# Designs tried in a protein design chat: VHH binders against Abasic site processing protein HMCES (HMCES). Part 152

Target 1, 269 residues: Abasic site processing protein HMCES (HMCES), of Homo sapiens (Human) (q96fz2)
Amino acid sequence: CGRTSCHLPRDVLTRACAYQDRRGQQRLPEWRDPDKYCPSYNKSPQSNSPVLLSRLHFEKDADSSERIIAPMRWGLVPSWFKESDPSKLQFNTTNCRSDTVMEKRSFKVPLGKGRRCVVLADGFYEWQRCQGTNQRQPYFIYFPQIKTEKSGSIGAADSPENWEKVWDNWRLLTMAGIFDCWEPPEGGDVLYSYTIITVDSCKGLSDIHHRMPAILDGEEAVSKWLDFGEVSTQEALKLIHPTENITFHAVSSVVNNSRNNTPECLAPV
Below, E stands for the ipSAE of ESMFold2; O stands for the ipSAE of OpenDDE; V2 stands for 0.75 times the mean of E and O plus 0.25 times the DockQ between their complexes.

## First folded at step 15 (VHH)

Design sb114 (from sb0 with T56V; framework vhh_8pnl_2; at its last look DockQ between E and O 0.83; V2 from the best seeds 0.76)
Fold by ESMFold2, look of step 16:
Structure sb114 (fold): chain B 269 residues (1-269), chain A 117 residues (1-117)
Amino acid sequence: as target 1 above (269 residues)
Amino acid sequence: QGQLVESGGGLVQPGGSLRLSCADAGFDFSHYDMAWYRQAPGKERELVARITYGGVTNYADSVKGRFTISRDNAKSTLYLQMNSLKPEDTAMYYCAAGLEYESYDYWGQGTRVTVSA
C-alpha cells in the first residue's frame, strides 16, 4: 500500500470518526497539530495523513479508550534514528509486513511501547498488472458503503450537492499502523510518523495485487488496536489479517502521478 | 505504482561499459526504494545495487567500485552505470521497486547483459 485518498475537510473527517469510549460516552477525537492536515485525493509516502491513537500516549493516567486524531508523516522514522534528515534512513518504512513485524527493530521497538495507530483514508489505490503488457490498471479500494436515496455510487454524483451527499456518511477505511516519535538531533518539534501494516490479499483483491493493508473492520477491532493500556501487543496482533469486506472500482491513470489531486483520481471509469 | 521497463542491455567486450535504465512512463516511483538484481544462467537472482528514495546506496561486494546506481526522481528513472565489465557480470538484469527494506512488489521483465570475448 503506497497511495491513499484522504480528502474530507477536517470537520467532516472528525465527525466521521465519532466513537464511544469505555464508559459508553459518545465522543469525537481531539485533534493534535490540525494545521498539518493536508487533505488530498492522492496521498503519497512522506506526506502527512491523519491517524487515530490513544489519549494515553499524550496524557499520563488518561483513559486509554479515548482517541486523539493527529496528522503524522507516512514513513516511520524510528526514535533511534541519528541523522538530521529522515530521507537518509537506510530503508523504506512506508509499509511493514505483518509476518516479519517482530523481526524488524524499526517496528518491534515502537510496537513494544504500545505505539499503535489507526490510519484513516477514504480508501487506497492499487495497480493491477495485466499479463503480457507494461500497463497497469489502477483501482480505488474502500469499505462497502451504505446506499441512501441521495448518496449513490461515487460515479452517480452529477453536481456539487450530490457529491457532498456521497461523502456525508462515508465509512472511512481504517488501517492498522505503528507509529514512532523521533526527536531531531538539532532540536525542534518531535516528529510523529507511521507505517501501514500489510498482509496477504484476500481472495477478492488477489487478482489486483498480492498484498493489502491490514484493515480493522469495525469499532471493536479499532478500539482494541488503539487501546494499548488494556490490550497487549500479542492480543492486538490477532486483529491483523485480510478481510473480504472490501469493494473497488477501476479509475483512470490520472492517479498514477502523485501530484494529481482531483476527484478524477477516484472516479470510476 | 506502474510498469517498470529496463533498457540499455547488450553485448560488450570485457572491460567495456554499459548504462542500464529503468523507467515507467506513467508512474511516479520517487517514493520507492529501488534496486537492480541480476540472474546468471543456473544461478539464483542476486542483489547488485539498491538506492533508497532519499539517495542512500548499497552495493554487492562483487560490483563495488565498478557499478554506480543512481536515480532521477523528477523522471522516475533508475540507472545502473556498469564499468570494467567482466564475463562474470553476464546475466539478466532486473529493476525492482518497493516500500519496505528488502521487499519489492514491482519488477521489470529484465534486460540481457552479455560480456564475452
Scores: ipSAE 0.639, ipTM 0.830, lowest interface PAE 1.5, mean pLDDT 89
Fold by ESMFold2-Fast, scan of step 15:
Structure sb114 (fold): chain B 269 residues (1-269), chain A 117 residues (1-117)
Amino acid sequence: as target 1 above (269 residues)
Amino acid sequence: QGQLVESGGGLVQPGGSLRLSCADAGFDFSHYDMAWYRQAPGKERELVARITYGGVTNYADSVKGRFTISRDNAKSTLYLQMNSLKPEDTAMYYCAAGLEYESYDYWGQGTRVTVSA
């Protein structure tokens, strides 16, 4: 996973993340650094994306089931990194393989601190290799939506108005992430950054790409991944596996260039 | 995997030079780490050189001082400048790209380098 869409306005995104805490109280996640949220149809590594994490990360005695939403840099910078420029890291941390996550220092250390997060997106993009050529077909991959939210749900026509309306009740993709906190050695704000855990693709996606993000399907899985106060690392890692509850459609090559940021990036073709 | 295309291989005499290129005009690899691997006949594939998205380079001891890896993100091209070539450098050379440490999801088909008198 190396490209996502997360284009919802902040207030729409916040409402899409409504949840119940452990006591059954309805809540919206509380924002940290909301001004750093930048909606985009074409989010690449090193950009900021919204993640959910437990309030307990910020308040010692907080209820670990309560959620914060915060923009974090995609591309985990380990807390032990000694250089002043994160781009000088010796290796890429955009993704983290599930099968070696406990063997890699960059990921094992933050996991030991309970630094689990849920990465939010409209969906993600993958590029299918076309047989016999070097050309690729991009696909937008996302949770199945309620049928009334799909193309044709309102008026049956493919129009901008119809697509805009489906976003009002869009079910966000929820991907398992690991984050870390890095203090620049020359001073400045603490950098929060994350990686997306990846697994082997499910059968439904195997013809598009051989890997997929670890998707947390439903509020029970999301709650257990986030709640590091009650759920151990070992128990949380049992949530990391391929899912078949996913759908996709082919999109225009416009998405190929990460600088393109328009609705055409995810529109069906 | 084959989403990358290598070129620039050929036959060269010991002490000669070659410049390998790895291109993909249709996809933005600028956020990916990239690498050159090689495989000699009957041998395992081995890392030659890697370059991160941020330009940090790492080389196998056998090629340090002789090979230079570089990238041009505007042209979506990875390069390997090979100087002072030795018969031991004879191999099929592959480029690779990935978003995980030492794990590459995208590979080329390879370009052949032969070093002989």
Scores: ipSAE 0.753, ipTM 0.869, lowest interface PAE 0.9, mean pLDDT 89
Fold by OpenDDE, look of step 16:
Structure sb114 (fold): chain B 269 residues (1-269), chain A 117 residues (1-117)
Amino acid sequence: as target 1 above (269 residues)
Amino acid sequence: QGQLVESGGGLVQPGGSLRLSCADAGFDFSHYDMAWYRQAPGKERELVARITYGGVTNYADSVKGRFTISRDNAKSTLYLQMNSLKPEDTAMYYCAAGLEYESYDYWGQGTRVTVSA
């Protein structure tokens, strides 16, 4: 996964992240650094994206089932990194392979500290190789959405009003991530950054791409992944597997350029 | 994302030089780690050189001092400058791109390099 969409307004995004804590109380996640949230139809690595994480990471004795929402840098910077420039990492940390997560210090250490997060997106993009052409077809991949009688596929929103309705009730894609906290050697603010765990693609996606993000499907999976106070690393890792519960449609080549940030990026072609 | 397309391969004499290029039309690889691999007849594919999105380079011991990997993000192009070529460098050379440590998701079709007197 090298490109996502996360364009919802902050208030809509927050509402879409409504949850129940372990006591069954309905809650909204509290924001940390909300000003760092930058909505975009075209999110690339090294940009900030909103993630969910347990409140226990910030507050001693907090209920670990409570959730915080925070923009973090996409591309994990390990806490032990001593260079002043994160781009000088010897390897790419945009993604983390599920099969080797425990073999890599950069991921194992923060994971062992319970630094699990859920990366939020409208969906992610992937490019299919086309036979006979030098061009790849991009696809937007997301959770199936509830078809309201009037709102066909994302493509059927004939009116701006219908489009708004679609997004107001949009089920966000929830991807498993690992985050870390890095203190720059020269001082300054602590950098929170994350990697997306990847797995082999499900059968439905295999014709597009052989890898996919580890998707946490449903509130239970999301809750268990986040709740590092009650759920061990070993138990959490059982949640990391391919899922068939996705849909996708072809989009235009507009998304190929990471600088393009328009609704056309995820519009069906 | 376009297809990674390698170019610049060919026949060269020992001691000669070649410059390989890899490009993907319309795809931004600026965030990707990129690498050159090669596969000689009857041998396994091996890493030749890699360059991170941040420009950190690594080389196989067999090519250190002779090969240079570089990238031009503005042109979305990867290069491999090969100097002092040896018969042992004869192989199909592949370009690769990825977002994970030592894992590449995109591969070219390869360009053939033949070093022969």
Scores: ipSAE 0.842, ipTM 0.919, lowest interface PAE 0.6, mean pLDDT 92
ESMFold2 (binder alone), look of step 16: mean pLDDT 82; pTM 0.836

Design sb115 (from sb0 with T56P; framework vhh_8pnl_2)
Fold by ESMFold2-Fast, scan of step 15:
Structure sb115 (fold): chain B 269 residues (1-269), chain A 117 residues (1-117)
Amino acid sequence: as target 1 above (269 residues)
Amino acid sequence: QGQLVESGGGLVQPGGSLRLSCADAGFDFSHYDMAWYRQAPGKERELVARITYGGPTNYADSVKGRFTISRDNAKSTLYLQMNSLKPEDTAMYYCAAGLEYESYDYWGQGTRVTVSA
């Protein structure tokens, strides 16, 4: 996973993240640094994306089931990094393999501190290697969406009015992430950055790509991953596995260039 | 079935030079770490050189001072300049790209380098 879409306006995104706390109270996540949220149809590593994390990370006596939503840098910068420029890190942390996560210091340490987050997206992109050609076919991959008379489907959206109906009740993709906090040696704000955990592709995606993000399917999985106050690292890692509850469609090569940021990036071809 | 396309391999005499290229038409690898691996007959595949998206490089001890890895993101191309080639450099050379620590999910089909009189 190295490219996502997260284009919803802040208010729509917030409502899409409505949840119930441990006591059954309906809530919206509370924003931190909302001004750093930059919607895009084509989000690449090193850009900021919204993540959910437990309120307990910021308030010592907070209910660990309450959620904060915050933009974080995609590409985990370990707390121990001593250089002034995060791009000078000696290895890529855009993704983190589930099978070696407890062996790599960059990921094991923040996991031990409960630094689990849920990475939000409309969906993600993958590029299928086409046999017999040097070209790749991009696909937009996302949760199956509930069809209603009022809501359109992506395939049937042919006007701005129909696109509005598609996004009104869109079920966001919820990916398991690990974050860390880095203090710049020259001063300034603490940098929050994350990595997306990856697993082997499910059967349904195996013809597109051999890896996929670890998707947390449903509110129970999301709640357990976030709740580091009640759910141990060992228990949380049991949530990390491939899922078949996913769908996709082919998109145009417009998405290939990460600078392109238009609805055409995810429109069916 | 490779993910990236290598070129520039060939037959050279000991002490010669070769420049390998790795390109993928139409895909932006600028955010990826990239690497050159090689596999000689009867040996395991080994890392030759690595370059992160941000520029830092790392080399196997056997090639330090002789090989230089570089990238041109505007051309979507990775290079390996190989100087002072030795018979033990004979191998299939593979280009790799990835977004994970020491793990690459995109690989080329390889280009053959033979160092022999």
Scores: ipSAE 0.729, ipTM 0.860, lowest interface PAE 1.0, mean pLDDT 90

Design sb116 (from sb0 with R50K; framework vhh_8pnl_2)
Fold by ESMFold2-Fast, scan of step 15:
Structure sb116 (fold): chain B 269 residues (1-269), chain A 117 residues (1-117)
Amino acid sequence: as target 1 above (269 residues)
Amino acid sequence: QGQLVESGGGLVQPGGSLRLSCADAGFDFSHYDMAWYRQAPGKERELVAKITYGGTTNYADSVKGRFTISRDNAKSTLYLQMNSLKPEDTAMYYCAAGLEYESYDYWGQGTRVTVSA
């Protein structure tokens, strides 16, 4: 996973993240640094994306089931990094393989501190190699969406107008992430940054790409991943596996250039 | 796997030079770490050189000072400039790209380099 869409206006995104705490009370996540949220149809590594994390990370005695939403840099900068420029890191941390997560210091240390987050997106993009050509076909990959009488079915046959109407009830993709906190050596604000955990593709996606993000399918999985106060690292890692509950459609090559940021990036072709 | 396309291999005499290229016209690798690996007949694949998205380079001891890895993100192309080639450099050369530490999920089919008199 190396390209997502997360274009919802802040208020719509916040409502899409409605959840229930341990007492069954309906809540909206509380924002940290909301002004750093930059919606886009075409999010690349090193940009900021919204993540959910437990309130307990910020408040000593908080209920660990309560959620904060915060923009974080995509591309984990380890807390031990001593240079002044994160781009000087000697390895890429956009993604973290599930099979080596406990082997790599950059990931096992924050994971041991309970620094689990849920990365939010409309969906993600992958590029399928076309047979007999050097061209690639991009696909937009997302949770199956519930049909309504007003929004209709989602697919290539739908008009652009109907496509726009689905966003009010869109089920956001929820990906398992690990974050860390880095203090610049020269001083300044603490940088929060994350990586997306990856797994082998499910059968449904294997013809498009051989890897996929670890998707947390449903509120039970999301709650357990976030709740580092009650769920150990060992138990949380049991949630990391491929899912078949995913759908996709082909999109225009407009998405290939990460500077393109229009609805055409995810519209069915 | 043929996900990336290498070019520039060939036959060259000891002491000669070659420039390898790796490209994919349909995919933006500017945020990826990239690397050159090689595999000689009967041997395991080994890392030759790597370059991060930020431009940090690292080289195998056997090629340091002779090879230079570089990238052109505007052209989505990776290069390996190979100078002072030795018979020991004879191998199939592969380019690789990834978003994970020392794990590459995109590979080319390879380009053959033969160094002999």
Scores: ipSAE 0.699, ipTM 0.840, lowest interface PAE 1.2, mean pLDDT 89

Design sb117 (from sb0 with R50H; framework vhh_8pnl_2)
Fold by ESMFold2-Fast, scan of step 15:
Structure sb117 (fold): chain B 269 residues (1-269), chain A 117 residues (1-117)
Amino acid sequence: as target 1 above (269 residues)
Amino acid sequence: QGQLVESGGGLVQPGGSLRLSCADAGFDFSHYDMAWYRQAPGKERELVAHITYGGTTNYADSVKGRFTISRDNAKSTLYLQMNSLKPEDTAMYYCAAGLEYESYDYWGQGTRVTVSA
């Protein structure tokens, strides 16, 4: 996973994240640094994306089931990084394999501190090999969605007008992430950055790519991943596995260039 | 299984030079870390050189001072400049790209480098 779409306006995104805390109280996540949220149809590593995390990370004695939404840098910068420029990190941290997460210091340390987050997106992109080794077909991959005008799920055969209306009630993709906090050695604001945990592809995606993000399917899974005050690392990691509740459609090569940021990036071809 | 395409391998005399290239014209690797690996006959695959998306480089001790890894993101191409080649550099050279250290999702089919008199 190395490219997503997260284009919803801030207010629509916030409402899409409505949830219940441990006591059953209906809530919306509270924003940190809302000005840093930049909607885009084509989010690449090193850009900021919105994540959900427990309020307890910021507020002593907060209910660990209450949620904050914050933009974080995609590409985890470990708290122990000693240089002034994150781009000088000796290795890429865009993704984190589930099978080696406890073996890598960059990920094991923040996990031990409960630094789990849920990465939000409309969906993610993946590139399928075509007949030639150099040719690739991009796909937009997302949770099944309900059509607004008729019964059933949105699909590639539906009109462009139906696709424009679906965003009002879009079910966001919720991916398991790990974040860390880095303090620049010469001072300045703390940098919050994250990695997306990856697993083997499910059967439904195996023809497109051999890896997929660890998707948390439903509020129960999302709540348990976020609640580091009540759910141990060992228990939370049981939520990390492939999921079949996913759909996709082919998109045009416009998405290939990470600088392109238009609805055409995710429109069905 | 080749998703990246290597070129530039060949036969060269000890002390000679070669420049390897790795490209995929249909994909933007600018956010990926990239690496050159090699595998000599009867030996395990070994990391030769690594370059991050930000341009930070790392080299195996056996090639430091002789090999230079570089990238041109506008051309989606990775390079390995090999100078002062030795017989022990004889191997199949592979290009790799990934979004996590020591885990590469994209690999080439390899290009052969032979160093002999």
Scores: ipSAE 0.701, ipTM 0.843, lowest interface PAE 1.0, mean pLDDT 89

Design sb118 (from sb0 with R50Q; framework vhh_8pnl_2)
Fold by ESMFold2-Fast, scan of step 15:
Structure sb118 (fold): chain B 269 residues (1-269), chain A 117 residues (1-117)
Amino acid sequence: as target 1 above (269 residues)
Amino acid sequence: QGQLVESGGGLVQPGGSLRLSCADAGFDFSHYDMAWYRQAPGKERELVAQITYGGTTNYADSVKGRFTISRDNAKSTLYLQMNSLKPEDTAMYYCAAGLEYESYDYWGQGTRVTVSA
């Protein structure tokens, strides 16, 4: 997983994240650094994306089932990193393999501190190999949507206003992530950064790509992944597995260039 | 996986040079770590050289000082400059791209390098 769409306006995104705490009370997540949220149809690594995490990470004695939403840098910078430039890290941390997560210190240490987060997106992109040509077919991959079924699919002929009606009740993709906090050695603000955990593709996606993000399907899974105050690392890792509850459609090659940021990036072809 | 396309392989005499290229037109690999692997007949695939998205390079001991990995993000192209080639460098060479260290999920089909008299 190396490209997502997360284009919803902040208010729409916040409402899409409505949840119940442990007491059964309806809540919206509270924002931290909302000014750093940059909506885009074409999010690449090293950009900021919104994640959900437990309030307990920020407030001593907070209810661990209450949620904060915060933009974080995609590409985990370990707390022990001593260079001044995160790009000088000697390995890529955009994704973290589920099968080796407890073997790699960069991921094991923050995971041991309960630094689990849920990465939010409209969906993610993957590129399928095309036989006999030097051309790859990109696909937009996302949760099945009730609104899309009622109103019909988002088509190339549809205006952006018609697409906006689909987004009002869009079910956001919820991916399992690990984050860490890094203090620059020369001083400055603490950097919060995350990685997306990856698993083997499900049967439905195997013809597109052999890997997929670890998707937390439903509020029960999301709640258990976030609640590091009540759910141990060992128990949380049981949530990390492929899911079949996913759908996709082919999109235009416009998405190939990460600088393109238009609705055409996710429109069906 | 996507299509990474290797080119530049061929037959050369010992001591010769080749420059391998790996490209996928129109896709932005600037955020990916990239690598060259090789597989000689009857042997397992082995890492030859790596370059991170930030430009940090690492080489297998057998090729240090002879091979140079580089990238041109504007052209979305990875290179391997191979100098002072030896018969034991004979192999199919593969490029790879990934978003986690030592884990590559995008692979090319390979280009053959033969070093013989």
Scores: ipSAE 0.638, ipTM 0.813, lowest interface PAE 1.4, mean pLDDT 88

Design sb119 (from sb0 with N58D; framework vhh_8pnl_2)
Fold by ESMFold2-Fast, scan of step 15:
Structure sb119 (fold): chain B 269 residues (1-269), chain A 117 residues (1-117)
Amino acid sequence: as target 1 above (269 residues)
Amino acid sequence: QGQLVESGGGLVQPGGSLRLSCADAGFDFSHYDMAWYRQAPGKERELVARITYGGTTDYADSVKGRFTISRDNAKSTLYLQMNSLKPEDTAMYYCAAGLEYESYDYWGQGTRVTVSA
């Protein structure tokens, strides 16, 4: 996973993240650094994206089931990194393989500190290999959505005009992430950055790409991944597996250039 | 997986030079780490050189000082400049791209380099 869409205005995004705490009370996540949220139809690594994390990371006595929403840099900078420029990292941390997550120091250390987050997106993009040409076919991949009309889930068969109406009730894609906190050696603000955990593709996606993000399907999975006060690393990692509850449609090559940021990036073709 | 296209291989004499290219004009690899691997007959595939999205490079000890890896993100092209070639550099050379540490999702089908008098 190396490209997402997360274009919702801040207020719409916040409402899309409504949840119940451990006591069953309906809540909205509270923002940290809301001014750093930059909506886009075409988010690349090193840009900021919104993540959910437990309030307990920021407040010693907080209920670990309560949620904060914060923009974080995509591309985990380990807390032990000693240089001044994160681009000087010796390796890419955009994604983290589920099969080696406990073997890599960059990921094992923050996992040991409970630094689990849920990465939010409208959906993600993948590029299907096309035989006989160097062109790839991009696809937008997302949770099945409920139409505002009485006609079941939204899909590739829907007209572009109907797509504009679904964003108010869009079910955000919820991907398992790991974050870390890095203090620049010369001083300045703490940098929060994350990686997306990846797994083998499900059967439904295998013809598009052989890898997929670890998707947390439903509030029970999201709550357990976030709740590092009650759920151990070992138990949380049981949530990391391929899922079949996804849909997709082909999009135009406009999305190929990460500088393009228009609705055409995710519109069905 | 054969998704990237290598070119520039060929037959050269010991001491010669070759410049390998790896391109995919249909996709933006600028945020990916990229690498050159090689596989000699009867041997395992080995890392030759890698370059991160940020330009940090690393080389196998056997090629340090002789090979230079570089990238042109505007052209979505990876290069390997090979100087002072030796018979032991004879191999299929593969380019690779990925977003995970030393794990590459995209691979080319390879270009053959033969160093022989």
Scores: ipSAE 0.680, ipTM 0.836, lowest interface PAE 1.2, mean pLDDT 89

Design sb12 (from sb0 with S103A; framework vhh_8pnl_2)
Fold by ESMFold2-Fast, scan of step 15:
Structure sb12 (fold): chain B 269 residues (1-269), chain A 117 residues (1-117)
Amino acid sequence: as target 1 above (269 residues)
Amino acid sequence: QGQLVESGGGLVQPGGSLRLSCADAGFDFSHYDMAWYRQAPGKERELVARITYGGTTNYADSVKGRFTISRDNAKSTLYLQMNSLKPEDTAMYYCAAGLEYEAYDYWGQGTRVTVSA
């Protein structure tokens, strides 16, 4: 996973993240650094994306089931990194393989501190290799959406007003992430950054790409991944596996250039 | 399995030079770490050189000082400049791209380099 769409306005995104805490109280996640949220149809690594994490990471006495939503840099910068420029990292941390996550210091250490997050997106993009040609076919991959008379499907939205209706009730993709906190050696603000855990692709996606993000399907999985106060690392990692509850459609090559940021990036061709 | 396309391989005499290229028209690899691997006949695939999205490079001891890895993100192209080639450099050369530490999920089909008198 190396490209997502997360274009919802802040208020719509916040409502899409409505949840219940451990006591059954209905809540919206509280924002940290909301001004750093930059909606886009075409999010690349090193940009900021919204993640959910436990409130307990910020308040020592908080209920670990309560959620914060915060923009974080995509591309985990380990807390132990000693250089001043994150681009000088000796390795890429956009994704983290599930099979080696406990072997790599960059990921094992933040996991030991409970630094689990849920990465939010409209969906993600993958490029299918077309055998016999040098072309790739991009696909937009997302949770199955509940069709209503009002919202329709993305392919049925043929006017600006219909596009707005699609997004009002969109089920966000929820991907398992790990984050870390890095203090620049020369001072400055703490940098929060994350990686997306990856697994082998499910049968339904195997013809598109051989890897996929670890998707947390449903509120129970999301709650357990976030709740580091009650759920151990070992128990949380049991949630990391391929999922079949996913759908996709082919999109235009417009998405190929990460600087393109228009609805055409995810529109069906 | 992936769709990176290598070019620039060939037959060259000891002491000669070759420049390998790896490209994918229409896809932006600028955020990916990229690498050159090689596989000599009867041997395992080995890392030759790696370059991060930020431009940090690492080389195998056997090629250090002779090979230079570079990238041009505007052209979505990876290069390997090979100087002072030796018979021991004879191999199929593969480019690779990935977003994970020491794991590459995009690979080319390879380009053959033969160093022989």
Scores: ipSAE 0.703, ipTM 0.847, lowest interface PAE 1.1, mean pLDDT 89

